# Designs tried in a protein design chat: VH-VL binders against Protein Skeletor, isoforms B/C (Skel). Part 3

Target 1, 133 residues: Protein Skeletor, isoforms B/C (Skel), of Drosophila melanogaster (Fruit fly) (q9vgy6r287to419)
Amino acid sequence: LAFEVRWAVAGESIVVQLVAKLEPNHYMSFGISPNKNISQMIGADAVVAWVDPQTGNGFATDYFLEGKAQCSGGRGACPDTKISEKTNSIRLLNAAMVNGYSIVTYQRSLAATDRLDLPISITGAESVVWAIG

## First folded at step 14 (VH-VL; from v4 with heavy chain D99E, light chain S91N)

Design w4
Fold by ESMFold2, fold request of step 15:
Structure w4 (fold): chain C 133 residues (1-133), chain A 119 residues (1-119), chain B 106 residues (1-106)
Amino acid sequence: as target 1 above (133 residues)
Amino acid sequence: QVQLVQSGAEVKKPGSSVKVSCKASGGTFSSYAMHWVRQAPGQGLEWMGYIIPIFDTAKYNEKFKGRVTITADESTSTAYMELSSLRSEDTAVYYCARERYQYGYFDYWGQGTLVTVSS
Amino acid sequence: EIVLTQSPATLSLSPGERATLSCRASSSVDYMHWYQQKPGQAPRPLIYDASNRATGIPARFSGSGSGTDFTLTISSLEPEDFAVYYCQQWNSYPYTFGQGTKVEIK
């Protein structure tokens, strides 16, 4: 299982390419964390991306993570992170399926990514997550 | 400041291929999408495709599928467009153009390369 | 594919007159751009995102519109303004251009 993120600065923009081998109904995500601790994703901008295997069409949506409560051990509830769609900051440039890999290329403004954190790289059955610090 | 300098005019026979180059200077090359746009005599502009050099992947207008190949060489800051199986209707000026990703417009253009296909 | 239809095809005017150029899209677009092309030269950016002048473009050039209808206006034509003007969009691939409006001296 591999998830690859490549990026570069292009004037006032950051251009990003996400590559992963995804199972059906799965997506890639890539976000900017306000700090190196991945458990504190509140206030992060995240891009969720995928390719429709039937049409080859790509999708990329910028989300802002709002609100989180700490889970208690043994007893108690763990509220879900509030997710709000963030508009007007992402432009999808390309999407493709190559040898089973989903490839999504997008741009966003440089100001939105000036503060980069790189806490950890993780992979999961339903999602692939990467953050730059 | 940023300049795109293209290779010189070509005269080609039908059925042959042409490869046009576009060398960038005065700015960053590898992270910008480099597009190819052609203009037949007395006609408008037609988008052919692009490459983003650092990712080494290209996207083509399906109208040209199978005949156009777009490549880039980061070490020389040069993009290339090759058009095969030339026909008389491929006579045109071929431009390279750099995309400014904000809004998706072309901020710098090469001077154009005239390709003439004569039977 | 989004088709851009420009009108008129040719606009014959004298210096000092106002030019109004139209671009209609076959479906709604978020971003529309205008380019000026003089004979024997590459296009140059004129207006981006419907109404913003590109760097170095004089104030006599203005753009407006949204959705499917966009307009380029040259308030008082100068000799260097006689050229062909193209609109351009990307909302889905392929990138498309209008067929052009030629502004020529009467």
Scores: ipSAE 0.422, ipTM 0.744, lowest interface PAE 2.7, mean pLDDT 79
Fold by ESMFold2, look of step 14:
Structure w4 (fold): chain C 133 residues (1-133), chain A 119 residues (1-119), chain B 106 residues (1-106)
Amino acid sequence: as target 1 above (133 residues)
Amino acid sequence: QVQLVQSGAEVKKPGSSVKVSCKASGGTFSSYAMHWVRQAPGQGLEWMGYIIPIFDTAKYNEKFKGRVTITADESTSTAYMELSSLRSEDTAVYYCARERYQYGYFDYWGQGTLVTVSS
Amino acid sequence: EIVLTQSPATLSLSPGERATLSCRASSSVDYMHWYQQKPGQAPRPLIYDASNRATGIPARFSGSGSGTDFTLTISSLEPEDFAVYYCQQWNSYPYTFGQGTKVEIK
């Protein structure tokens, strides 16, 4: 599979693992949509993550996605999406590259303590967004 | 309320290996990073590595990489640390400790397992 | 790797006295924690994130500091407070601990 997300609750935190086979200079992202019934990129609180293939260093940054995006039928971010970097609300736990797969493991709190962060429901359905790009 | 119970003391010869267990109860096991920390007699604390059981993801202090293997069994809520090619300086108390993710501190500790390496 | 240096190595005091323990990091850290360890026991968490008391820790324990310089204070020592105290950080792997400050009865 091209993109895999796993997560679990650990007390007041959620731990997330993102796995994707990324082309060079690409990233993976995962977030929750502000509209719980509709997945959309715009207005989402997302984590953008990648592994530098030359150094093996991992990166994970919490972003609030601004602007309107037109995406159909494929993976990847739309070209006119505005991204506003948020105060980092996540902690990178692990990063690795295995057989060309980038693996990033991070934690974030379930409480909305970041000014731009959106709360995550610990029960019930959440709309999610993701992108490779 | 969370409790971590470790296996009993071991006496080992140089060149052998040891596998210490840490059984968790009274809380969630699979989503928490379980760490191993050792303390040589009269010395401070040294971090060895961790596992996150649900991801089967382990990370090691490079000082021990190649000699240490950390595993977990979700069905028994038990983490394991195996240290190979034992030397006398590996004589220590080995602790398991659960990470509280929000700040990265260890909120619960096992009672410790003394491993003595002598010929 | 971030090196944590605790001072003093030993602090000899009487019950009722104020203890001040120092922990200095080789580079800035976001999260500094303190643990207490008595002989034959596992460490127990005291202070997390520089200044927050862990569950069940009495008010005589307080922590302060940021960046590279952190302090644990015990306002009035009780007999059960004579122990070794460790600071601990995670800002990057590996996790590291200070070498400890022993607080002993004079």
Scores: ipSAE 0.447, ipTM 0.762, lowest interface PAE 2.5, mean pLDDT 80
Fold by ESMFold2, fold request of step 15:
Structure w4 (fold): chain C 133 residues (1-133), chain A 119 residues (1-119), chain B 106 residues (1-106)
Amino acid sequence: as target 1 above (133 residues)
Amino acid sequence: QVQLVQSGAEVKKPGSSVKVSCKASGGTFSSYAMHWVRQAPGQGLEWMGYIIPIFDTAKYNEKFKGRVTITADESTSTAYMELSSLRSEDTAVYYCARERYQYGYFDYWGQGTLVTVSS
Amino acid sequence: EIVLTQSPATLSLSPGERATLSCRASSSVDYMHWYQQKPGQAPRPLIYDASNRATGIPARFSGSGSGTDFTLTISSLEPEDFAVYYCQQWNSYPYTFGQGTKVEIK
């Protein structure tokens, strides 16, 4: 499973492109860990993204991840992982499916837009997390 | 100061193509979506599409898909819009405009390029 | 596609008068913006996200509205305010503009 993340700063925003070959009903995510010393999914401020293979429509929504992510591919359950949907602080810019790869491009504010968002540090170290589930 | 400077006016025949350039200065180029918007004489504004140069990712208004190609050259901080199979109704001023992602509006505009399509 | 209908098409007023411009969307819009365009010039951002003034825009310009109904107000017209004003939705592709309201000197 190949998962590629590219990103760049654009003023007060970060623009991100996520690329992965996803199985049906799966998603990709990219986030910032609140624990700067340890990268992990739990407690992370993440964007969850996918492309609907039936319609070709893309989705990108911010979540706060409150449990362990034990799911990968089309196997297993995600025990004790909670996804708390926050006020949407991101905008989908593009979505496509090319040769079985899902490609989602979105922007996110460098500053938090609600109380569940964690601000992305532009001047300090931050842990990042990613997953396919 | 961010500036967008476009290529000069052009006169074209029906069936030909035109390529308009938009050179950015005074800020970051590659991470910003660069949009193209046109305005026919006496008419309103019409969105054509954009490119995000660093990702080489483009999106087009379906009305123009198949006739419009939007590209960018990161090394010269220049975006391009090419419109093919020109018709007389393509006579318009063509603008480039930079997106400010936070709220999704155009914060900087080029000066416009008049393209005239006549026999 | 979201259609934006501006009214009136033309607003003939004198300096010092209040101008009120309307923009109605065919469906609900979260991201509505206003641009000013003077003859022979590119549009410039005026109001973003319904009510926030863009950089360098004087306080006499204000915006309001939500859902499908949006308003641009110029509290006291100055000579430089005679221009065409466009609303623009940023909610979904294709992005669309209203047809414009021309504010002209009486």
Scores: ipSAE 0.461, ipTM 0.758, lowest interface PAE 2.2, mean pLDDT 80
Fold by OpenDDE, fold request of step 15:
Structure w4 (fold): chain C 133 residues (1-133), chain A 119 residues (1-119), chain B 106 residues (1-106)
Amino acid sequence: as target 1 above (133 residues)
Amino acid sequence: QVQLVQSGAEVKKPGSSVKVSCKASGGTFSSYAMHWVRQAPGQGLEWMGYIIPIFDTAKYNEKFKGRVTITADESTSTAYMELSSLRSEDTAVYYCARERYQYGYFDYWGQGTLVTVSS
Amino acid sequence: EIVLTQSPATLSLSPGERATLSCRASSSVDYMHWYQQKPGQAPRPLIYDASNRATGIPARFSGSGSGTDFTLTISSLEPEDFAVYYCQQWNSYPYTFGQGTKVEIK
């Protein structure tokens, strides 16, 4: 498996592109750690993304990682909208399958837009979290 | 100030192709989606697609069924829109427009390029 | 796709009068924007995210609405305001525009 993250800042937004050769029914995830100095999963603001190879449809879901457990009753690693309504801050721009690689491009605000988001500093270093599964 | 300057008017025959350019200046080019929107004479606006130059990733309106190709040259800050298999219904003014991601609107527009398709 | 229906098609008014333009979406949208277009010119942004004036837009222009119903208001028409106005949504692909409302001088 290979996982590549690309990004570019555009004003108050950041555009992120995730690239990975995913196995069937797998996802790729990338997010911001709540700790600037340590990659910390718990409390992270992450995006979970995948491409349906049959339809070509892409998905980029805004997640809050309260824990490592699968989402249940709004607890654990959950989509933001399952925790609180109207808290999606991830905008899917494009998705494609190219040579077996899933490519998902999304946009988010540099600033937090709700309580489940973490801001991204453009002047300082950020610690990130990622996973494929 | 950001400026988008498009190539000049085109007259094309049915079945041919046209490629319109849009050069950006006064701001960042690579990280912003550059869209193409057309407007037939006396009609409304129709979204065609966009490209994010830095990623060389494009998204299209499926209505055009693969007839449109959007590309970008970061070295010249220029976006291109090529439309093939031209028909009379493709006669329109074609605009490039930059998107402000946070809200999904077009904050800067080119001056437009008239493409006339006639036999 | 999300269809945007603007009304009225044409609005005939005199300078100084209030103009009210409607844009109705076939389904709920998160972001609605308005553009002004004069003959022979490209559209220019007028209102973004329903109620924010774009750069350089006079205070007489205002926007409101949410869900499926949005309104553009010109409190007192100036001669330079006679033009075609378009609404535009982003909620899902493809991007779509309303068919436009022409504000013409009576």
Scores: ipSAE 0.927, ipTM 0.959, lowest interface PAE 0.5, mean pLDDT 96
Fold by OpenDDE, fold request of step 15:
Structure w4 (fold): chain C 133 residues (1-133), chain A 119 residues (1-119), chain B 106 residues (1-106)
Amino acid sequence: as target 1 above (133 residues)
Amino acid sequence: QVQLVQSGAEVKKPGSSVKVSCKASGGTFSSYAMHWVRQAPGQGLEWMGYIIPIFDTAKYNEKFKGRVTITADESTSTAYMELSSLRSEDTAVYYCARERYQYGYFDYWGQGTLVTVSS
Amino acid sequence: EIVLTQSPATLSLSPGERATLSCRASSSVDYMHWYQQKPGQAPRPLIYDASNRATGIPARFSGSGSGTDFTLTISSLEPEDFAVYYCQQWNSYPYTFGQGTKVEIK
């Protein structure tokens, strides 16, 4: 299992590219830990992404990981918009399936745009979270 | 100041290909999407596609049905747009334009390259 | 694709007059932008995200709107403001532009 994360800063934005060979109906996730020193899932600001191999359509959903449980009533690992309206901060730029690898490219602000986002420092160290599932 | 300087005017025959260049200076090149937008004489603006150089990831307007290829050379901070199977309707001024991701608009533009397709 | 319809096609006014340009989207957009294009020149950003002036843009230019209806206003036209104005969206691919409004001198 290989999961590659690429990123580049462009002004006030960061562009991220996720690459993984996903099993059917699987996703890849990458995010920022609420703790700068350790990778902490709970409280993380993450993106959940996948590509439909049949259509080629890609998806990148803005998540807040309140817990590890499946989202229910806005609690648990939930899309931001299920917790609070108009809190999507993820912009899908492109998606592709190449040689069985799912490639999703998205953009987000370095700064938090709402209470469910974590800012990304370009001068300090950040701890990240990731998952394949 | 960010500047985008494009290659010179082109005159092409129908069925041929044209490759226009766009050299960026005064700012970061690799991390910004470079778009191509064309404008036929006396007409409006039409988006063709973009590339994110650092990822070598391109996206195209399906209208061009695979006739467009957008590439980038990070070492020279230059983006390229190649349009094949040229038709008279492809006669236009072609612009490169840099996107500001946060809002999805084009903050810097090249001066444009006139491509004339005629028999 | 999202179709942007600008109105009017041509706006004939005199210096000092107020100009109001409309851009209507076929479906709701999150961001709308405006560009100015003078003859023989590339477009330049004028307004971004509906109401923010781009760098170097005078205060007489303003934008408003949300959803499907957006407006560009020039409070008092200067001679250099006579040009073609385009709106543009990204809400979905492909990027699209309005057909343009020509602001010409009366």
Scores: ipSAE 0.927, ipTM 0.959, lowest interface PAE 0.5, mean pLDDT 96

Design w4
Fold by OpenDDE, look of step 14:
Structure w4 (fold): chain C 133 residues (1-133), chain A 119 residues (1-119), chain B 106 residues (1-106)
Amino acid sequence: as target 1 above (133 residues)
Amino acid sequence: QVQLVQSGAEVKKPGSSVKVSCKASGGTFSSYAMHWVRQAPGQGLEWMGYIIPIFDTAKYNEKFKGRVTITADESTSTAYMELSSLRSEDTAVYYCARERYQYGYFDYWGQGTLVTVSS
Amino acid sequence: EIVLTQSPATLSLSPGERATLSCRASSSVDYMHWYQQKPGQAPRPLIYDASNRATGIPARFSGSGSGTDFTLTISSLEPEDFAVYYCQQWNSYPYTFGQGTKVEIK
């Protein structure tokens, strides 16, 4: 299992690139832990991303991990927009399938844009969460 | 302050290729998408594509059907746009422009490079 | 692609007059921007995200709108404001521009 995360800060934004060889119907996820000292899934602000190998279309969905359970009624690990309207803060820049690897590049604000986002500090340490499934 | 300085005017024959450069200074180069936008004489603006240098990730306007290649050299803070199989319709001023990600607009522009394609 | 249609094509006005420029999108746009371009120069950012003035832009420039209809207003034209103005969207790729509105001196 190989999952690579690349990032770069550009002003008030951060650009993130996720790279993984995903099985069909699988996703890669990367996010910010609500605890700066440990990787904590509950309360994390994460992006769930994948590439459709047939169409080449990429997806990057803004998630809030309220719980470990699948999203139901806006509770659990849910897309932000299922919890509250107009809370998507992830901008998909590019997506590609290269040599079987899914590559998704997205942008987000360093600052939280809504209550479901966690800010990213550029001066302090951050803990992150990630998953492939 | 951020400055984008482009290479000089080019005169090319149909079927040939042109490569325009855009050197950035006064800011971070690698993390910002550098776009290319062209403008035919007396006409509007047309987006061609961009590159994120640090990732070497480029995206193109499909209208150019693979004729455009955008590259970057981080060591020199220079972005390049190569347009192949030139046609008379490719005669235009070509601009590099840096994107402000948060909003998706171009906050800094090069001075433009005139590319003339003629027999 | 999202097509941006600007109107009018040309706007002839005198210094001191109010200029109102329209940009209509073929579909809803989340981010609309305006640029000013003078002859022989590159475009420069004027308004971003519909209503925010870019750095160094005078207060006489303002933007408004949402969805598919956006407006750029120059409250009182100065001689240096006579130029071509372009709207630009990023809601989806490709990035697109309006065809431009030329503000010329009457």
Scores: ipSAE 0.916, ipTM 0.956, lowest interface PAE 0.5, mean pLDDT 96

